Miniprotein binders against q9h3h3. Designs and how they scored, part 265

Target 1, 235 residues: q9h3h3
Amino acid sequence: EDGFTAEHLAAEAMAADMDPWLVFDARTTPATELDAWLAKYPPSQVTRYGDPGSPNSEPVGWIAVYGQGYSPNSGDVQGLQAAWEALQTSGRPITPGTLRQLAITHHVLSGKWLMHLAPGFKLDHAWAGIARAVVEGQLQVAKVSPRAKEGGRQVICVYTDDFTDRLGVLEADSAIRAAGIKCLLTYKPDVYTYLGIYRANRWHLCPTLYESRFQLGGSARGSRVLDRANNVELT
Below, E stands for the ipSAE of ESMFold2; O stands for the ipSAE of OpenDDE; V2 stands for 0.75 times the mean of E and O plus 0.25 times the DockQ between their complexes.

## First folded at step 20 (miniprotein)

Design GS10 (at its last look DockQ between E and O 0.72; V2 from the best seeds 0.84)
Fold by ESMFold2, look of step 20:
Structure GS10 (fold): chain B 235 residues (1-235), chain A 97 residues (1-97)
Amino acid sequence: as target 1 above (235 residues)
Amino acid sequence: DPEEKEELIEKLIELIRRALERARRKAEEGRVDEAKWLLIKARIIAYIYEEMTGDPELVREVIRESVEILREIAEKTGDPKAEEALKISEEALKAVE
């Protein structure tokens, strides 16, 4: 097996967060420069630590595209973490409902669709489609991991601004599919990320709120989205 | 699994150290928002450590270090953002002590 676990992936993501990012920021960079930027920095060739012969000479944690309308608002994450400590020591039960309320109270409402792809043309093509959707305004912000020395799958994260807004989350899924993405997507609210909650946790919480599968066949093009908490199809 | 777990634990500890050291550096520069986000990251990493080990002590230590770092910023700069962040960190410390 690959040796990857949820904890290993989380640790790598935290390390990447703290290293420099390669960013195409449509708020300050003309959209006409996007295609050249994508050609210069394909995620299958940008290396995590700046290998000789790669397009980057320095470490890169993430490759990101910010849309013209992107207005970062992470909410009160510090207050969220403080309230989380109080909740854990209060003796109150920790449930998906209490996490949802905690996120709402502190305005930590963002979340992300995740997709995992092997390095190569499919990854670079998928990223390019997502990046164009961001610059065109169909999506707001996305990032992709660079290539690791050991290889393995890379992740594209496509953010939404409010996980409690089911319509907005489904609209982002639709925009991802319109960009030609056919792989499995999973949706994780950022509240789980900020509290270090992954699949294996003592509360048996499910950090994946939704799962999206591309709808194959000739009748309809789109996706089937499953609510993981209730095993109920939403679309 | 055991060898993988041991390697991950060592990595988590090093990442916490890096985040705290960089937060102190940003604090010395008066960069309140950047210091605050590094402390948030350190807390996340400490939560992962606690889930892997069952040991809450690194979370508590990160909270104590956050209070110390933010107090230093607030005292040296008088920045209202640092004072608010310190107050929030002190609330977290009260919850765990």
Scores: ipSAE 0.874, ipTM 0.949, lowest interface PAE 0.5, mean pLDDT 89
Fold by OpenDDE base, look of step 20:
Structure GS10 (fold): chain B 235 residues (1-235), chain A 97 residues (1-97)
Amino acid sequence: as target 1 above (235 residues)
Amino acid sequence: DPEEKEELIEKLIELIRRALERARRKAEEGRVDEAKWLLIKARIIAYIYEEMTGDPELVREVIRESVEILREIAEKTGDPKAEEALKISEEALKAVE
């Protein structure tokens, strides 16, 4: 994705965040109702703007599943933004280390594995697998974008609580793979999103920390996870 | 494509407007957390705009309007969260002016 495409996708995501969400909350809804909910709201059929004949009549920003251990606490994002603005004004160098320290200081530590899939059965099946893993406690929270009019790829986001916890990030990758997902995964901390840092930014910051590729061959059917910052394989 | 870029810029401006208008409505309803989140979103969009244009003016505008909205909700509700959010936004405004 070029810088312009990333900015466009970011704008669409921000717009979607302001519209109503379809949520399955495992904290308040019995797990036995998940299958019926998934059947009612398959992501490939739920439309962004509530098109005629879709399961939704009104606009939907995201379809989400919250696990039993989900906490909506995103830290001090407002304080983070203020500190970022002050940092820019100071003229101090901005590095990935700077962003990491800001994130830690303001407790903005969430991140997400991202996968992009074409609309259809494969997307709905992948989402069902992820939703089940969330409800079963293997993952904390996930969301998927609804179908756009242009029929472009939909994104599934699987969140982790701490992007600085490498083991937690890897465990989430393993859970995603266990759910049967074999596509490319990229991991992005939310701090980059909250500061408007995307690809081709003026600071040359890479918002993707990890990349996971599924391997079909060898004794260990697993992911190869690459640390993009250090160009080191972790698995 | 310059035309596509301009369309995206206009979209960003519209999204900021929508976010701020919704934040005001949430503030009137006394929904502090929802208002705060919409203001955060407006600021993110303004950062994207600044990166695309080199113009920090929308960031300043969003911060200024955030102060107004958060002041209103703090006065209306007396919620400590709104007061804290207001303080942070006032500090941010001083830093960018």
Scores: ipSAE 0.882, ipTM 0.956, lowest interface PAE 0.4, mean pLDDT 93
ESMFold2 (binder alone), look of step 20: mean pLDDT 83; pTM 0.797

Design GS11 (at its last fold request DockQ between E and O 0.87; V2 from the best seeds 0.88)
Fold by ESMFold2, fold request of step 22:
Structure GS11 (fold): chain B 235 residues (1-235), chain A 97 residues (1-97)
Amino acid sequence: as target 1 above (235 residues)
Amino acid sequence: DPEEKEELIEKLIELIRRALERARRKAEEGRVDEAKWLLIKARIIAYIYEEMTGDPELVREVIRESVEILREIAEKTGDPKAEEALKIAEEALKAIE
């Protein structure tokens, strides 16, 4: 895409993945400690590299909350990548269907709802609501980027364990909206991330599977969700 | 913007080097799962590089380095997880011939 925005964000995300994370883990930490942790580490104040005056003294790649029921299972990503090499040399067409089948075959089924917010109270409030939903068991796991030196928008990622389970993905959207989130949400299966596939790719694949828009006075869920592959409204 | 593209390419190359270096360190410590994840990330970054440049050589280099690193773990530890990971890495290598 113009200005290589997606590629810049991807590179920054990969760098962040390799640095330490700040984690509230409900599997080992009492829920009563969450509010103090959120007050200590608001994402608008936690800096990527530990700037003076920030609550963190060392680099932070991500701020994350793990729910009590969270069971990490990325699937066979190594096997996915190997099969991807074989597919590319096979002459078989590379389509959304072949990506979906690779993900299923290797059990790389996770995906995420994404939201982008400017630094400030709105971001910190949104993150706090998401973090509480995770600890309360309405969501399984979420992360948010720290404040970068350039000070651009930050991202909250809310994960689901199976992008092929449409009901589960829509339930996560509903839980996000119940936390008071009104901004645009986009849903991306992790298979695209693990294969380095972003918007401007040679196969013209669309990594965004769903879009969710808040709807005042709308459905019982408060969302209008569009299936990007079929261009149909789900709610 | 050629300047922006060149800066990003340099960043991608450095990130691949970091990921591979760290994977090699984890391998030397016998930490199979951590080494595997760093190699997975190196591969992702190399895919981004290939998309931007049209040049597949960093993907191929990461695959070759992955085999080397995983073979070293498997030989030093005898860990069946490392042996399995090596087999998968060798399948990727065979695919690129």
Scores: ipSAE 0.883, ipTM 0.954, lowest interface PAE 0.5, mean pLDDT 90
Fold by OpenDDE base, look of step 21:
Structure GS11 (fold): chain B 235 residues (1-235), chain A 97 residues (1-97)
Amino acid sequence: as target 1 above (235 residues)
Amino acid sequence: DPEEKEELIEKLIELIRRALERARRKAEEGRVDEAKWLLIKARIIAYIYEEMTGDPELVREVIRESVEILREIAEKTGDPKAEEALKIAEEALKAIE
């Protein structure tokens, strides 16, 4: 990946976050309407800027599904940023442990499994599986990026409430695999995003904590999960 | 590619401007949570800019503007959340002065 690819993707994600979202909220919308909504707004056809002939006439930043148990609690992100700036000014060493402690202190504990897929049937099918898992309560919340003009890969994000809860992170991986997803998954805490920490940062911090690879055969979980910080397989 | 880098830097600057302008509008509307979130986003983009350029100036600018916007909304609404957000931003500003 070219040196600025991560920063470019981050900028695009920040831009997308400021535009309107297409949301299916299972707290207010009957589950029976999910199939019609998925058919109306397939991610491979929804365009980022509302191109002619797309299902959306206006710009769409994200397509999202909220589960019944979804609560938007991002913690004290502003306090986290202030503490981060103070830490940088102090000249103290910055480690993954430092970021973990900052996240805990400010209750910024959310994270996400990420998968990148080419536009098309496989993406739409993967999204439909994830959306159903969210509505059925196996997952809390997920979002997918709309189609870009350049036809690049789209990203599905599946969130967990606590990146420090290893069991919860693994359970989400299992639910994603149960939905029929076989591609590579990476897990990233949101704290790294909120602090602008991406690949090749000056502190040499890896924003990816876990990697999940699909496994063919009898493991109950259908995947191998690697702890990247410790280089240890968890499954 | 130096050209690609410059284009991305310009994009980051524009995104910061957009986020701050939107935050001001939300503040005028008394929408505390939305204004706060837009300011958080502006700061994230400024961090990306700093990592790419080594220049912390945009982070400093975003913090200064955040204090002004949060002061306006706190005065307008009297919302304890706005007052708390303002306090945090003022503390951050003092740390960079």
Scores: ipSAE 0.887, ipTM 0.957, lowest interface PAE 0.4, mean pLDDT 93
ESMFold2, look of step 20: ipSAE 0.878; ipTM 0.953
ESMFold2 (binder alone), look of step 20: mean pLDDT 83; pTM 0.795
OpenDDE base, look of step 20: ipSAE 0.881; ipTM 0.955
ESMFold2, look of step 21: ipSAE 0.877; ipTM 0.949
ESMFold2 (binder alone), look of step 21: mean pLDDT 83; pTM 0.792
ESMFold2, fold request of step 22: ipSAE 0.875, 0.865; ipTM 0.950, 0.945
ESMFold2 (binder alone), fold request of step 22: mean pLDDT 83, 83, 83; pTM 0.797, 0.799, 0.789
OpenDDE base, fold request of step 22: ipSAE 0.875, 0.875, 0.872; ipTM 0.953, 0.953, 0.952

Design GS12 (at its last fold request DockQ between E and O 0.73; V2 from the best seeds 0.83)
Fold by OpenDDE base, look of step 20:
Structure GS12 (fold): chain B 235 residues (1-235), chain A 97 residues (1-97)
Amino acid sequence: as target 1 above (235 residues)
Amino acid sequence: DPEEVEELIEKLIELIRRALERARRKAEEGRVDEAKWLLIKARIIAYIYEEMTGDPELVREVIRESVEILREIAEKTGDPKAEEALKIAEEALKAVE
């Protein structure tokens, strides 16, 4: 994805974040209702703007599932933004280490595995697998974008609590793979999102920390996770 | 495509406006957390705009309006969270002016 495409997708995501969400909250809703909810709101059929004949009559920004251990605490994002603005004004060099330090200082540590899938059965099946893993406590929270009019790829986001916890990030990858998902995954900390840092930014910061590829062949069936910052395979 | 870039810039400006208008409505309703998050989103969109154009003016505008909105909430609700958010926004405004 070129820089322009990333910025466009970011703008669409911000717009979606302001519209109502369809949420299954496992903290308040019995797990036995998940299958009925998934059947009612398959992400390939839920439309971004509530098109005629869709399961939703009103705009939907995201479809989300919250696990039992989900906490909406995102840290001090406002303080993070203020510190970022002050840093830019200072003229100090900005590095990935700088962003990591800012994230830690302001407790903005959430990150997400991202997968892009075409609308259809494969997307709905992948989402159902993820939703089940969240409700079963293997994952904390996930969301999927609704279908756009243009029929573009939909994104599933699977969150982790701490992008600095390498083990937790890898465990989430394993849970996603156990749910039957075999596509490419990229991991992005939310700190980059909150600061408007996308691909091709003026600081040359890469917002993708990890990449996961699933291998079907050979003795080691599993994910190969690449640390993009260090160009090192972790698995 | 320059036309596509211009369309995206216009979209960003509109999204900022919508976020700020919604934040004001949430402020009037006394919904501190919701207003705060809308202001955060407006800031993100303004950062994207700055990256695309090189112009930090929308970031400054969003911060200025954030101070106004958060002040209104703090005065209306007396919520310590609103007061804290206002303080942070005021400090940010001083840093960019």
Scores: ipSAE 0.881, ipTM 0.955, lowest interface PAE 0.4, mean pLDDT 93
Fold by ESMFold2, look of step 21:
Structure GS12 (fold): chain B 235 residues (1-235), chain A 97 residues (1-97)
Amino acid sequence: as target 1 above (235 residues)
Amino acid sequence: DPEEVEELIEKLIELIRRALERARRKAEEGRVDEAKWLLIKARIIAYIYEEMTGDPELVREVIRESVEILREIAEKTGDPKAEEALKIAEEALKAVE
C-alpha cells in the first residue's frame, strides 16, 4: 500500500490496457443477452492469462460493459501530456489547482469510482449489479479486472465523464449504492493517470479526490462522501 | 527489497518497448488513433519510471520516438490527424530540449 505498491499496480494496469478486453457493448448487443454473458465470464473466474479451465482461452486485460449512451471521449490527452512537459520546465508551482486547470484546458475531464474486492461471490455479484446498471442507463461505462494468477483483490472501475461536475459524480455514487454496493469507494480523475501521478509523487498531490462510505443506519443519506483535498463532507 | 525494485524497473522498460513497437505497427497499418493511444501509454509508463528512478531520459526517448513514428505515418498517409499529432509531439520535444 506504499509508493512501490502503487507503481506495481499502475504497471499491471498499463499492461492490462494493452491486452484484449472482453466487452459487452449495449450499443450493438441486445440487453437480453447480458445475463448469459455475465454467467459465462464472472470476474472471479476469468483469468488474466487464459489458464486451463478458465472460461477464456486467451489473455484478458479487462472485462467491460458499455452502455447505450456511451460515447468515448478522453479529450486531448496528447496535448495534455505536451503541456505537462512545458509546465514542469516553466518554474510555475504544480498544485491541485494547476492540474485541474490543465485538465479543463485539454478537456480531459473523465474520472472513475473505484472499488476493490476479493475474488468470489461478492465480487461477481457486485460486478453483475454494476453491469446491469450500465445496460439500464444509470451508469455509462464500467470495467473490472480479471483474476490474477496469484489471486488478490480485483478492481471495479465506474467511469464518469466530468470530474468537475460534482453533481454528476455524486449521482454515479448513488447509482453504485443502488446496485447494492456497500464497500469503500474512491474517486480518481483520469488526468492523474495520464500524467503517471500516483500516491507517492514528488509534488505530494493526492490523486484520490473523493471517498464514499456506505452509511448503514436509519439516516436518509445512504452514502457519506468526503472531499479528500479539503477534508469536508459533501453529503 | 532491491531485487523487487529492479524487477519492476525492468518490467516498465519492457512495457515501454512493447507499446512503442505496437504503435509503430499501427502506424504502418494507417491506424492513427490507435498509434497515438499507444504512444500516450508509453509516455505514462515512462512517467512512472521517472518517478521511481529520478531519471527523465525514458520520457525524453519516448517523446523522440513518438515524433519519429508520427512523422513516418504523416508522410505515408497525409492524414490530417497524423499531422496534428506530429505537431503536438514536436511541441513536447521542444519543451524537454
Scores: ipSAE 0.881, ipTM 0.953, lowest interface PAE 0.5, mean pLDDT 90
ESMFold2, look of step 20: ipSAE 0.872; ipTM 0.949
ESMFold2 (binder alone), look of step 20: mean pLDDT 83; pTM 0.798
ESMFold2 (binder alone), look of step 21: mean pLDDT 84; pTM 0.801
OpenDDE base, look of step 21: ipSAE 0.876; ipTM 0.952
ESMFold2, fold request of step 22: ipSAE 0.864, 0.870, 0.873; ipTM 0.949, 0.948, 0.951
ESMFold2 (binder alone), fold request of step 22: mean pLDDT 83, 83, 84; pTM 0.796, 0.796, 0.799
OpenDDE base, fold request of step 22: ipSAE 0.863, 0.864, 0.861; ipTM 0.949, 0.949, 0.947

Design GS13 (at its last read DockQ between E and O 0.84; V2 from the best seeds 0.87)
Fold by OpenDDE base, look of step 21:
Structure GS13 (fold): chain B 235 residues (1-235), chain A 95 residues (1-95)
Amino acid sequence: as target 1 above (235 residues)
Amino acid sequence: EEKEELIEKLIELIRRALERARRKAEEGRVDEAKWLLIKARIIAYIYEEMTGDPELVREVIRESVEIMREIAEKTGDPKAEEALKIAEEALKAVE
């Protein structure tokens, strides 16, 4: 995807973040209700703007599932942005290491595995698997984009609390693979999103830290994870 | 043409975020106002990357100071006061 496409998708994501979410919260809702909720709001049928005949009559930004261990603490994102603006004004070099240090300093450590799937049964099945893994405590939180008017791929985001914890990132990959998902996964820290850093940015920063590819008959994890920054396979 | 449409969309999203932030501030909802301002800032960064113009970032920061000042004065919430301080520091960095 070219830089323009990435910026368009980012704008759509920001717009979606401001609209109401459909949320299953395992902290307040019994796990036994998950199957009924998934059947009521399949991601392939939930529409971004509440089209006639969709399960939702009103706009929906995201469909999300919160696990029992989910904490909404995102750190000091406002302070992070202020520090980023000061850094740009200083004219100092900006590197992936710089962004990592900013993230650590401001405790903005969340990141996510991303998968893109076409609307349909495969998407809904993948989402159901992820949602169950979240409710069962194998994952903390996940969200999926609703169906757009133009169609196209929908995105599932599976979050981890610390992108600097390599083991935690790998454990989430394993849980996603255990849920039966075989597509390509990319891992992106939220710090890049909060600073407006996408593909083809002026600093040549790559917001993707890891890639996971499904592997048949391989390690217990069922995937090969590549560290993009170091170009090293971790599994 | 597609680029111009996206730029217009970004501007509209910033406006929407700021207007919502003001409403949340009037309601005394500090955390909600703060997050809307954060989102406005992100959209302004995307705008800057596309256009090379940092002016919308400056505008969002300026508006953030005003909104957080209003909510701090209304509520006396320490969170609002801290958010105001951070916004003021950001403004000094970009002016």
Scores: ipSAE 0.891, ipTM 0.959, lowest interface PAE 0.4, mean pLDDT 93
Fold by ESMFold2, last read:
Structure GS13 (fold): chain B 235 residues (1-235), chain A 95 residues (1-95)
Amino acid sequence: as target 1 above (235 residues)
Amino acid sequence: EEKEELIEKLIELIRRALERARRKAEEGRVDEAKWLLIKARIIAYIYEEMTGDPELVREVIRESVEIMREIAEKTGDPKAEEALKIAEEALKAVE
């Protein structure tokens, strides 16, 4: 019997993208309003389809926070997809290097740290910490999935604007850890998402570029971040 | 089978995305229409990976051309004209 497959999760994420979002936009809303907003819309209580008794009466695809400096730029995604068609028919090998070059050529450089948490106080606390980090400027933009009826884990996505900028990716990891988050983080460049490339793809590509594990070393606390493409520790 | 149910879900999601893209294009919201067509393409890629059948990707590309041509001709919006050109390049690649 199948559990949750990558394809099912991808389809649900695409459906969620197309439904209404609950957004706290620091570009137009004072930061002092954030705590009230978080209390009104905890991700463990906001339901995907507006269930009775939830704070939302309408469907919600995502709950999101935009930082004051958030400047959306997804790059030339349409051109990326067109070039991807040409690449597939060219007969040339499709490799992680090919995907990286395609992303750079079309300026599709964004990516995201992902974390999966069970519904409940721990999820709501983690989300609140991330949301505050976004509004305070340590992170740019984040979103969290609402509660599904099945009660499965929910996902928090924390975006960065350039997956090739390792310092920027590491700084985002550090800001996430400063919010008290200790779970495994995985980083997926958006190029893989825009081309529909998930774990079980026919090219055997690994969509996870970086992996962060919280680790206590000596008297200091820190992350161990691995570059999965090159099998190199960045920290 | 769960796979057949997921395939039907993907087809419905593509239909929803294309319908909404056409509606946004009619409202003159070219960037939103373009983004919905990008989403439809992603869903079609997932469909192709599951089935081995590229037909929905090709259908989304053809619909993208039609939607962007119609609004470019109606409005002369340079964003729509650029999106049309890119969609036509994608179509040429799969023909």
Scores: ipSAE 0.882, ipTM 0.954, lowest interface PAE 0.5, mean pLDDT 90
ESMFold2, look of step 20: ipSAE 0.877; ipTM 0.953
ESMFold2 (binder alone), look of step 20: mean pLDDT 79; pTM 0.737
OpenDDE base, look of step 20: ipSAE 0.888; ipTM 0.958
ESMFold2, look of step 21: ipSAE 0.876; ipTM 0.952
ESMFold2 (binder alone), look of step 21: mean pLDDT 79; pTM 0.728
ESMFold2, fold request of step 22: ipSAE 0.868, 0.866, 0.878; ipTM 0.951, 0.950, 0.953
ESMFold2 (binder alone), fold request of step 22: mean pLDDT 80, 79, 77; pTM 0.741, 0.733, 0.718
OpenDDE base, fold request of step 22: ipSAE 0.875, 0.876, 0.875; ipTM 0.952, 0.952, 0.952
ESMFold2, last read: ipSAE 0.881, 0.875; ipTM 0.954, 0.951
ESMFold2 (binder alone), last read: mean pLDDT 79, 79, 79; pTM 0.730, 0.737, 0.738
OpenDDE base, last read: ipSAE 0.876, 0.875, 0.871; ipTM 0.953, 0.952, 0.950

Design GS14 (at its last look DockQ between E and O 0.82; V2 from the best seeds 0.86)
Fold by OpenDDE base, look of step 20:
Structure GS14 (fold): chain B 235 residues (1-235), chain A 97 residues (1-97)
Amino acid sequence: as target 1 above (235 residues)
Amino acid sequence: DPEEKEELIEKLIELIERALERARRKAEEGRVDEAKWLLIKARIIAYIYEEMTGDPELVREVIRESVEILREIAEKTGDPKAEEALKKAEEALKAVE
C-alpha cells in the first residue's frame, strides 16, 4: 500500500469509528446466541451506509465481538497525544523506541492483527471463526469492517492487550490460525493509529511490527512470524 | 494523483468538522467519554492532515475547540473525568501555541 492509500484507509476507519457499531458482547449475551447473530449480520452483507436490502437500515461503522475478558482500557490517549505534540515541538529525534516509550508511559499498549479479505463466503467464514474464538476466550476482542459500496476488501482486526508482550502477540496469531485463517496477517500497535502515523510518514516509522505468513506445505505446517523491526523470524 | 490528494484533504476537513460537532452534541448531553473520544478522533484526523499538507493549523484548531468543548462539559457536569480531560487539552494547547 502506498502512503496515499494508507491515509485514505485511515480516514475511512476514522469515519467508521464515529458511526454505530453492531456488537456481540459475550459478557452480557449467552454464547448460544452467537450463531444466530452471525447469521443475521454476515459482514459481507452488512453495508457501511445501510443500503436497501442489507441487514442494516442505518450506517454501521464496525461489526464487533467482545469476549468475557474484554476490558475497554485504552490507557491515557489524550496524555499520549499531548506528549507527542510536545516531543515534535522539542525537535528531539523520533524513533520506534521513542514511540514504544511513549506508549508504555501512557499505558497505550493495545495492538491488533489485521487481515484483508474480499467480500463473500470466505470472509464470513473467517469472521465466524474469529468470533467463535473470541466468545470461547481464545481471543479478547475483534472487529470487522462492513461492506463498502465499491466492493473493496474488508478488514478483520483482532486485538491484543499489549504489543510489547511478544508471547501474547504470538498466542493471538496461533489462535487466529487455529480458527482456520491462512492469509497474510500484519500486526500494528494502536499508538501509531492514535498519533496519525501511517506508512511513508516523515519520521520513517514503520507502524507494522510483525508479519505472519501461513505455510501450507512441508514438514513445518504453521505460522511464520517475522519481526519487521529487526528482520528476524520468531517462529 | 494531485486531484485525489485534494479530495482526501477535503474529506479530512469534513471529518474533523463532523467529529467536533458530534463532540459538542455529546457534551451537551453530558456524555463525557463519548465527547472525549470524538475529540481524540478529530486530533488523529488533524495529524493525518498535517502529514499530508505540512500544515499544523488544524491540529491547533482541534486542540483549541477541544478545550472549549471540554470546559463546557466540565462546568455543566462537574465530572472529574471532564476536568481531567480539560486539563490535558489545555496542556496540549500550551505545547502547540
Scores: ipSAE 0.863, ipTM 0.946, lowest interface PAE 0.5, mean pLDDT 93
Fold by ESMFold2, look of step 20:
Structure GS14 (fold): chain B 235 residues (1-235), chain A 97 residues (1-97)
Amino acid sequence: as target 1 above (235 residues)
Amino acid sequence: DPEEKEELIEKLIELIERALERARRKAEEGRVDEAKWLLIKARIIAYIYEEMTGDPELVREVIRESVEILREIAEKTGDPKAEEALKKAEEALKAVE
């Protein structure tokens, strides 16, 4: 539904967060086991609720891979949410700058590149490439949604640890492209997710900070990355 | 579509209730970090609800429930993590009352 599509996707993501995840954790599992795990759990075949014929018999909220360098540090999200309440009642303006400062103050610095792909071989191949990049250390952590219904797009999220570190965000984009991914990527800081800020909000905030488009020729990375707030090319 | 909006609102309310119920169970088990994250999730869902409806009451209710749940953990365990989480929930409550 085009009127509330972002809100429906957000609600489904929140529901998925609360269900079990399928995780390959390179911090505790040898890298040599990755290919067998990927073959057992292709995201186009892992079903959200454990449908007959799928490799999982139980509900799965997310399929995830944690790299050896993954160090969970979500920051002070509870403090962020409390300060957000105070900010909203203060009468002070709510702008992209105030969101950025709130995120910095509470060390809620993570963000993610997002890509949407239809179920099938292309999705499974893209996920496998991302998962290998994570285990090999080019990326730190990624997740992919399971199959919720036939024909619906699934999402791969590739996390970075600091959205204010422009170089690090661009290096993650480059690693995603090196895995062979050519689709549109959008980058969303986690602060927007933790404050429930999705498309079309009362403050006119844009939760997408960067947009990456694959381009034949031009940039050395093969991407053109646009800063959405300033309409400025970064690459 | 009014029916689509109402169905989504009902789903958001159910998800908030699910998150709060699970947070209370984790709190009863003394699992502070897990309870905190479920309360964070409930708050996110309530923010989505408020944006859709213009009604701030579910956010305020989630904050009140968070204070109650975290107070119970802190009293039961004496855990400094629970005390700090309670302080932050009380700060949020003060901001909205």
Scores: ipSAE 0.872, ipTM 0.949, lowest interface PAE 0.5, mean pLDDT 90
ESMFold2 (binder alone), look of step 20: mean pLDDT 85; pTM 0.824

